# Designs tried in a protein design chat: miniprotein binders against q56419. Part 33

Target 1, 326 residues: q56419
Amino acid sequence: MEGRTLEEVQEEVFKRHGVLVPKKELEDLAKALEEAGLLLTEKVEARLKEEEEKLKRERPMRLAGLSYPEGEREARAFLEAFRASYPGEGEEARVLLMPHLEPSRVPEVYGAALAALEKTPPPERIYLVGVAHRPLKEKAAALPVPFQTPFGPALPDLPALQALDALLPFELFNTPLAFREEHSLELPLFFLKGRFPEARVLPLLVARRSPELGEALKVVLRDFPGLLVLAVDLSHVGPRFGDTPLTRTLAEEARRRDLGFLERLAEGEPEAALAFLGANPTRIDGVEVVASLLPLLRERKGKVLAHRLDLEAPTLSAVGAGTLVL
Below, E stands for the ipSAE of ESMFold2; O stands for the ipSAE of OpenDDE; V2 stands for 0.75 times the mean of E and O plus 0.25 times the DockQ between their complexes.

## First folded at step 19 (miniprotein)

Design g3 (at its last look DockQ between E and O 0.70; V2 from the best seeds 0.74)
Fold by ESMFold2, look of step 19:
Structure g3 (fold): chain B 326 residues (1-326), chain A 85 residues (1-85)
Amino acid sequence: as target 1 above (326 residues)
Amino acid sequence: DEEALEFLKWFIEYLKQEIKEVKKELKEGDPEKLEEKLKELERLVEGLFKSVLLAKGDPEELKKLSREIEKLKEEIEKLKKELEK
């Protein structure tokens, strides 16, 4: 359907179904598909170009007023409330694993991340590695522009990004539109920018595991030291994700997989953590990021600060989130 | 949004079937016709890629669709390599 003329669609429907669909009904379908963004027309192509050009300058907030407050004063109060949701103490992080799930669903997990940041000297830069929820042209991507936050713009570390790009066998700056609505960067960035207002950021997305990314980052981090953040969620179980309805047994299995994964990472054994998951039957979100970053996770011991498997009652499903410092 | 995601799912299944047909004909089919078909499938996958970049909907559904698109791209690339032999 994408990029096809209406006559080509009509011919394909006839070929596949043996029924000639009236041109009027195809025209109505084409209009609906265009409005949904499914049909590449002049209008859709123009919109793609406009959005892409905007993203070459900056990445605006998309979740202000939805997941966090837009105003700086309210955003700081919000940050403090989340810290208060975790009564424990953090530890200094050289690597931080934190979620990207809606913050109100797992407040103590984000609070644990804030507790870790309290113990962490302000870094010059943050390598923020999220999970692409839209397709990338390559296995991974970056967007070298300011990301807006209620605390001011998070500026890109251009020299470190350029060094990373130079070491990869593919163009790193490859899919700007994939960042437009990517919450796996925006939600963690809110917390990170609030605590480290002067740190520059390397906003990175992983679509599929890339050993090349991990090896390149190992080199870049040597010359451009900073905080490495894996912004990932854990198990995804239940009908929303293709399972049976959530049962006690499925929830216990998801928790077991989440905690076993995190504990093996905390022991400095990322390969064992991946092996523990096997075929990843509970769909832990962080697998592709961890598999990409193995050289940066080996032999680095730490502690699991928090975990929650959060219920989605309307869908009879659940999503896990955790906080790990290394 | 729900209708948009359903249309995307349908289109992915359509492309999977077309790729399966190319695989079946790879050794015995007309290589020029198969090459033309692979080029068209590649264009369709690129259109699908762009559509998912603009689509609204559940981020988890979009991620699943995105991984399917990546698989389609890989399968097409493999078939192009096989056809060149």
Scores: ipSAE 0.759, ipTM 0.904, lowest interface PAE 0.9, mean pLDDT 88
Fold by OpenDDE base, look of step 19:
Structure g3 (fold): chain B 326 residues (1-326), chain A 85 residues (1-85)
Amino acid sequence: as target 1 above (326 residues)
Amino acid sequence: DEEALEFLKWFIEYLKQEIKEVKKELKEGDPEKLEEKLKELERLVEGLFKSVLLAKGDPEELKKLSREIEKLKEEIEKLKKELEK
């Protein structure tokens, strides 16, 4: 709304739509827009620039004291409790698929990830690929700065990130603000940093399927070997996601799709996993990530360690989570 | 936070309607006016993009909004290319 008065907007809406929006509603809307940062006001732009400048140095914790403990001692106890929630043993992982859902909702699934990490030799670097819940300028992005954790900063692998950027047809270091509040990286990183304190990290986000990313990463992994982590959730069903309230039938369908997806990945058939989902009617979250990483998932056999469909009772909705090692 | 998200949803729907109107006018409208309108819409979509980056709320709702914003960008780009022909 550069230079346009609320009155001019009101007049335009009236002329176009025949609706006279009360000036007060427009003011409330403008105020709500300003308060929500929705108006491209100078103030919003200034705030965006300020937040971008902060992210040039480090990505601070956003979920410390909420989703996990802020203090290192308490954070270690948290890891142990989550590990204890999974009674099984893990397997060595070259690729780890794990959730990014609120940890308290699916503790045994995170516990299974920790069990796998116990059997995994410490990697030099971790390729952490999350899901973008914010828009990206490109299909994928990276943030080449330290990520704060209770165990100290997770430091970026700058040489590997630069090598990846050089192989992509788009600028990898785009949309830094998308990382600011992105839990799909922060939550998995807590567990990864706690287990592998010396590992460098490549924090990556995928908004849309990028076959180029998988091909580029396949090349980079030759010169810069490391653990690949897919931080993805599975089915999203119920009213929050546009379905009817969770029923036995809907839950069974979600579980069938989740497990069928994971099992085909465990067989080294990622294309078959995607094909099995078709239109993805239960909205498996990890589809765009898996579709981007096909070259890295092909012919890798592994094991499904855990799965849960977790009910959010207040909304009668459910989210699937799983742990897979390859 | 809920009010902010509801506003974003409303604004996305508003932009969808504006884009539809431009699509209708593309064949018969003044090309200069249409170009100006597309530039304005592009600016507004960029504003939405920035707003969602700063928005607080349910991640899945934000993800949905993000996808809708991407679609708006793509539609505007298509219309710009059609206007140049």
Scores: ipSAE 0.750, ipTM 0.904, lowest interface PAE 0.6, mean pLDDT 89
ESMFold2 (binder alone), look of step 19: mean pLDDT 79; pTM 0.735

Design g4 (at its last look DockQ between E and O 0.51; V2 from the best seeds 0.68)
Fold by OpenDDE base, look of step 19:
Structure g4 (fold): chain B 326 residues (1-326), chain A 85 residues (1-85)
Amino acid sequence: as target 1 above (326 residues)
Amino acid sequence: DELALEFLKWFIEYLKQEIKEVKKELKEGDPEKLEEKLKELERFVEGLFKAVLLAKGDPEELKKLAREIEKLKEEIEKLKKELEK
């Protein structure tokens, strides 16, 4: 960063926020950014290259010992406990919508997903579509490598991934670093691998709506049948997301949006589900995924198995989670 | 980590402003200078892209930054195509 940029930064921060950040703090910030890999230094590029090279072989667990147990025995007990948290029975799924939120926050919602999986014949492959929390070079991406789990590696379906890539107008195998710490795939995959240890996986991320993805997947699914899983959260409301602290009114609106979205999906009307959200004022996470998969969701009737709006008390914010079977 | 995210937010806003200026000059400005400016902006966006890939922080904040960066990239690409006409 040439010296002119820090002074301009200081002035702009002062203009916008009324705070004069000392030049030293800006320098420390620049250094922290450099250390955090935010400045494109030779060191950052080398680190990027190293991390990309690792991801050519496998995607290691990042949340083992944090969000779920690392050991297989403990992981199986974890699955059983989550299943037990949902008192209902599941239904056979051809399409499963489930959360990617921290499992401990919404155990019964994951339990409902497990209940659905109990009624689902073991698929040959799972199309796992998550939300990109990192930027992608293209609207969607895939990582064609084994994903580590406590139950062993989830192996990619390379033939199906190649077939999908061939039908897309962009390179599917882009931005491998976006997968490195992507929890929207890792957390659902724990439950899916635990239930279907022999299923191959297509780990997909969506950053922006891609109608091309849904059309391509519709063709691929004919030759490569499997379970489609949408790993998406629902409303995000409260101070963490730019709202006032959670109120009864705000919570009711979030629930209304979540359930209205899920119910329309359950009726086989995904376009109506998207239209119902309008400007998406409660920030439903799964919008871009659903918008990309419209051809696969149309005319499929199903059932909402679970929903929760979970309060994060320290921030007075809440996140919606749901389980839907189609 | 929070400081890094704030800096990224600031830099995104800076780039938005620069892109807006290029957009204003597109019809009347020197095409060669504009092309050079767009190349510079593209390099900055690529830098931000890589930075957010490695950044630590709240996933939702990172997602927000990611979408803004993707939008900047699209806007620059659009401007490049308009300059070639």
Scores: ipSAE 0.719, ipTM 0.891, lowest interface PAE 0.6, mean pLDDT 89
Fold by ESMFold2, look of step 19:
Structure g4 (fold): chain B 326 residues (1-326), chain A 85 residues (1-85)
Amino acid sequence: as target 1 above (326 residues)
Amino acid sequence: DELALEFLKWFIEYLKQEIKEVKKELKEGDPEKLEEKLKELERFVEGLFKAVLLAKGDPEELKKLAREIEKLKEEIEKLKKELEK
C-alpha cells in the first residue's frame, strides 16, 4: 500500500499554491506535505531501515566504475598512473591533507599524496577524516564497519573507535546513512588502501566544528598511533557556489587563499590559518575539519606538495585541491 | 532530482519563517502553544533530515541543505530549552 511520492506532492504543491502564497497558505502547504510524507512514511521508513541494516555489515563501493576502476588490476594501474602524474618526491607524513575532489580533475594532487605515502612507514591504522555532505545528528560521526575497495575491505579499527566514542560527549556512531554515498571518505580511501593494504581505518566525518573531537583524538592517537588524513577540498568559487561567473581576479584570490591556508598549516599554525580565511569568502572546504582538529595540528611543521584550482568550464566555477604533509 | 532539491530548499525556508515567528512570541506567547508548535517543527525537521539522507543530486548542494537542516535542529533545541526556563 504505497502512498504518494515526494515528487508528486511537490508538483501538486507548486501547482496549487505558486510562489507568492500567504503565510497561512504556506503553513497549510507544509502540513499537506507532512500528511503526504506520512502516507509515504512506512515505505520511507522501511527503506531507511533496510539501508541501515546493510550498513551494519559493510560499506560498499559506490564510485567503482565511475571515479575509479572496479577491477583490482585496473585499479592498481590507475593508482600507478596517478603517482606518475606527480613527478616529484614526497615526504614522510604523520598528518596528510589530501583532496576528495574527483580524481581525474586533479591527478597530480592525488599523485603528490601517493608520493607522500611512499615515504611514510606503513601505519597500523589510518584516521580518515572527511567532510559530511549529508546531515549528521551530531557534529561528527564514524561508521565502524568494513569499507569495500577494489583492493579488498578496509577493516575498521574497533578498539580505537570505541576509545574515541568513550571520550566524546556524544554518541560517535550516530548517523550510519550519512556514510552511504560519502565520497569524501571513499575517494581518498581508494588511494590509501591501495598503498597501505594492511592498515585498519577509522572512517570519520565532520559536519560542524567539534573541538571535542580534536581533544579526544589527541588522546586516542597517543594510545593508538597512526596516520591522520584530512580529506578535504579547498576553495569553491563561481556560480555553482553562489558567486558571479569565475573571473581571473576571483580565481587569483581563491588560489591565494588556498595557498595561504596551506602554508600557515605547514608552519604548525592552524589558528593563524583559520584567521587568515576570516569569513571564508572562497568557501574553503577544510575549515570545519581543521577547526575541529586544532590539537593535532599545532606545532606540526611540514610542506605543501601540490595545489590546483581546477576549472569547471560547464559551470564557470572552480574547486581547489591540495596536498600537505605535516 | 532538481525538482526534489528545489522542494527541499523551499521547505527549509518555510521552517525558517516558522522559527522566526516562534522567536517573536517567546516572551509574550502562550507557552503551551509554543511548545506544541516546536514539537511540530521538530517533526518537520526530522522529515527533512531523512529526505536529504536519501536524496540524489549535487553533493555540494546537498551539503548546503545538510548544514541548513542541522542549524534548524539546533535552533529548535535552543528554543525548547529557553521555553522550559
Scores: ipSAE 0.750, ipTM 0.899, lowest interface PAE 0.8, mean pLDDT 87
ESMFold2 (binder alone), look of step 19: mean pLDDT 79; pTM 0.729

Design g5 (at its last look DockQ between E and O 0.79; V2 from the best seeds 0.74)
Fold by OpenDDE base, look of step 19:
Structure g5 (fold): chain B 326 residues (1-326), chain A 85 residues (1-85)
Amino acid sequence: as target 1 above (326 residues)
Amino acid sequence: DELALEFLKWFIEYLKQEIKEVKKELKEGDPEKLEEKLKELERLVEGLFKAVLLAKGDPEELKYLAREIEKLKEEIEKLKKELEK
């Protein structure tokens, strides 16, 4: 839409679709487009470049003061409260599956993750694999910069990231803007950095299943050992996700799928876990991540520590969250 | 924010229709004109890609848009390969 007036767009929409979009709606749309960066105006492109340049140095906190405290003292108290919300003991983790849902929604699930981390020797590095909620240029990506946390910056493991990039058939360091507001990394990282302040981090995002990523990581982990963390949610059911309002039947189905998925992972059968979901009618979030990491999950036995299907009452929708150690 | 997301959804549907039209024209259309149309669609999808990167809103809606963008890219690439044959 470079040189086209809103009127020209209106005419084109009318000619093509027979719908006269009111000029005000077009203005609102254009503004929304401009605000959304769809109007590749010079201004939007300049903003994109500026934001990309910022991400070359560090990834700042976006959810500090919202999802978790900004101050270190308050952040430590937050960790303790979340740990206290889980009454059980953890187990040592070589692989940790944990949620990235808003922490206040599933405190005991995060508490279970903290309990597992208490039993885990401090790793040299953490492979943190999240879900891309933004589009990526490739199936997966990494951002090789410090991530800010209330406990100080989580520093990247550059040698391990470079080793991973060298084994992938695509450029790993793609789409830095996808990391800018990605909560699937930021929220888990808060807990991980709070527990392991000296660990280096490999922040990874998966948009689509990449078997190549799992194979490459399996090789890299030999030379660069560390904790593997899958930051994934489970079922997404209800009107927000295209279903009817949550019913007992729908909730039972979501729980059945979540637990059936986690239990098969706990038995070291990730292929069976994926097969169990079939078409994934309850939209388990972690499917693409698990599918990418099959080589790392095979034959690893573990335990499901926590699970919750959390209701969002305003939308009558629910999201599943779980904590698994392998 | 909601309006922006709704517009992005609408724009995706628009692009899907345009792709379908190109797909229909592949057998009988002028290859040069079709190539130009595909280049324009690629440009529009790139714009959409950038827009979703900057958009605010529900993460799951953004994720949906992201997946739809990926599908659009894949369909365009298929059409380009078919046109080269």
Scores: ipSAE 0.752, ipTM 0.901, lowest interface PAE 0.6, mean pLDDT 89
Fold by ESMFold2, look of step 19:
Structure g5 (fold): chain B 326 residues (1-326), chain A 85 residues (1-85)
Amino acid sequence: as target 1 above (326 residues)
Amino acid sequence: DELALEFLKWFIEYLKQEIKEVKKELKEGDPEKLEEKLKELERLVEGLFKAVLLAKGDPEELKYLAREIEKLKEEIEKLKKELEK
């Protein structure tokens, strides 16, 4: 819209809708566009460049003091409380599915993940695969920098990340800004770094299913063994997500879909898990990640350790979370 | 924050309608004018992409916006290829 006058915009709206928009409303719109970054002024471009340069060095904590404690001692106690929220024992994981939902909403689900990590030999590296909540330029992305945590920096596994990038038909490192506030990596990483303080990390995001990513990761994992973590949530139901108000019937369907999905994954049948969801009517969040990683999930049998469909009372909506070891 | 997200949602719907008009005019419209319009739509979608990268707000709303932006990009690219024929 660079260079267009308010009068030109006003005329265009009139032609399309037969309504004359007042000039004051157009001025408010122009200000909102500038604040939203849709007018790509030199100021906005400079801001984008500066933030990208910061992310070339490190990814700072965004949720310390909000979702988890900032200090290491308090963070350690926080982990212990979450482990205590799950009364069972875990099992060794080569693949761990865990949520990225706010930890205080599903404490036993995160506790189950900690129980699994307790049984898991410390890996040299963790392949942490989250769900992009911001747009990516490609189907998937990575950010090869330290991620700060209360337990110290989670260092990137640069050789493994470089190998992954070399195997992909797209550029893996071209959307650093998408990582700036990505909680689907930060929240699980808190738990993973607290349990495995020496592990390096491959912080990965999926926006859209990429069969190429799964094939490449299968190759990279052979050369660079480690723990694969799918940091995904399950059903999203209710008005916040475009549904009718949450009813008992909708909640029961969401639980059935969540558990059926997890159980089929636990049987080593990820294609069957995806087919079970069909059009994904309860919007299970993890489908794009699972669909990307099929080669890594086939024939891996395991166990569902925990599940909760957690109610958001103010929005009359719910989000499912689960813990699966393979 | 809330006003900015509401505007972004409105703007996505606006762009969807503009793409529908390009589709309607594809066979009988002026190819040079349609190409120019598609270039402008690409610039607007790129701005929207950057806006959502910088925006604050509900991560679930931002994910919805990100998905819609990708659909817009795909539709515009498809139309560009169709104009080449």
Scores: ipSAE 0.688, ipTM 0.878, lowest interface PAE 1.2, mean pLDDT 87
ESMFold2 (binder alone), look of step 19: mean pLDDT 80; pTM 0.744

## First folded at step 20 (miniprotein)

Design ctl (at its last look DockQ between E and O 0.04; V2 from the best seeds 0.00; counts 0 for: pae E 14.8 > 1.5, pTM E .785 < .8, placed apart)
Fold by ESMFold2, look of step 20:
Structure ctl (fold): chain B 326 residues (1-326), chain A 85 residues (1-85)
Amino acid sequence: as target 1 above (326 residues)
Amino acid sequence: DELALEFLKWFIEYLKQEIKEVKKELKEGDPEKLEEKLKELERLVEGLSKSVSLAKGDPSELSKLASEIEKLKEEIEKLKKELEK
């Protein structure tokens, strides 16, 4: 429990599991664990510190053998299969929006991203902006280390990262542990590293909208040009996300929201895209990234290459994914 | 009760990972450090076993946790014997 109050633990369990456990039961558990020497022991703290120190040197593959193949030869074939699932032509991208949803769920959406990359001159660096699924100490964060992939390490662009850090009103390198399990960087990076093996990477996460990040990136991109990638998913609807069971009407609304959002971005109107969503009733998880990056999205016109609202029959829920080039 | 089961499940997974790390280091790791690590894991598994016996909740879930704990004990004993070689 890392020194949290029992009320804080109670709140987190409620948020994560929808169950409010009585404080007495939490106290009984804590006492039992203390008596067994388990609760917030020096050993658990040392393990967390060890994991944090590992992440200061490199970020290992966590999804090899689960979401993509571990071996390079098999990984290359995997990329080709995804490209083949999208038979269309791509367009050159200066900005690419692509998903971070499990690749096998939306193969043609990732294929569209690969098609766009085929038309894109190899960049010196990739600004990869994902969605933090763990809390960050600040609105945004980076991890300036190699990210391992089946295609070799994706090396960080340290000068660009340092320039970005210097321009922000907060420390950019603030939450290494948040990157440990962050699939919103790992999954897109597999595809990006596979197509641009020489590009350096700025692995960035947004937890909460940060206008400061967008303004700083605008300056950094001037001196350190590269490909901007928004690694975001779209609507999240259904009971898994705190919603009513998925109906045809809800699915159609989610699709409308996804496409309306993407289309307004494709017109170079990111403020209009955000306004279109209002309170974001279908929980598009890209809104915080888009809201952070407004200066980089304004007046960039482009095209939606693919979209899919992927249904999860067992949970009666769905997640949207899309590919947009600007 | 449900919270207690969740924390016990988390701790079992933590111990599984620790055991996996010992397995990776058996050949090239420091034998004295590995032996001390295994002693620590034994103490933690025994504490976890006591915590399960004190926990309240679904008997079926608690039985599954007890089975997982027995598997952890067996793996630790196997690793201790391998380290003696």
Scores: ipSAE 0.000, ipTM 0.189, lowest interface PAE 14.8, mean pLDDT 84
Fold by OpenDDE base, look of step 20:
Structure ctl (fold): chain B 326 residues (1-326), chain A 85 residues (1-85)
Amino acid sequence: as target 1 above (326 residues)
Amino acid sequence: DELALEFLKWFIEYLKQEIKEVKKELKEGDPEKLEEKLKELERLVEGLSKSVSLAKGDPSELSKLASEIEKLKEEIEKLKKELEK
């Protein structure tokens, strides 16, 4: 931040809070943030550029050792434990809706996804459509590079990605930095790569509903068949998301909306699923993804395999997760 | 990391306030000065967006901050369009 920004900060803090933060403390904070790579300075811009250049080659693991094991042997044991957490059997998937929530919060939901994948013939490619939790330049984006996993790199399907790009009215290969830390792709990809080590991947992010993406993918899937995966969470309720603490009534409403959404998708009525949500007062995460993929979801019947509304006790908030096969 | 997040939260609130001020001035202020101010705010918001993209911390908190930054971008764009009228 230029010196002007720190003075403006100082003045604003003084105006709002009646506290004059010493300029030296602000400078020290700015320096600490700069050193931490959090402030946009020339150094941060240079680092960003370096990170962008690295993302032209590969997307490294960001959640290894945190959300899942880094080592392959431990990662395989992790998969087996998650599969074991779901007592049911899966069904063959042409379309799989699964969560991207922290796996430890909803193990049986990921277990249901693994159960479905056990009944699914190995695809040549996986269309992995996640939610952009960071801004994109366009409605959707792709990153055409290997994604690192404990099971080796998930390789991109470049021909299929190029075919998709050619059909879109916008540049598909935009905002590479949005992929750097995007967990909506990384977490599902762990499970997918572990089950289908030879499958190529199309890592896609949706920021805003893009009907064009669904139509383009429908065409691409004819020439480049594969498994479609929607990596989406469901309701987000409680104080973290602007609600009161979780109550029985709020939890029942979240479950009703989650299940009502998933059931209508399972009936092959994605438009009815979106209409059922209306203004989406429980903030179902996957709405923009589903809205983008309508042409691929229509008339496909399937089954809801699992659902959970998971309480985050420290914040008295809850997130819905589900597994649906079509 | 906590301090960084607190700073980002603070800076977002600062930008919200600045945008609110521009919004008040839009009816009576000098259009050229407002355009300059909106360009500066756009630059700052873009800077914040990049900072959040680089920030380490709870992915959920970072996602929330990113969403707030996007709202700021949308508000700035809306104000720019209103100024052109």
Scores: ipSAE 0.011, ipTM 0.244, lowest interface PAE 9.5, mean pLDDT 85
ESMFold2 (binder alone), look of step 20: mean pLDDT 80; pTM 0.737

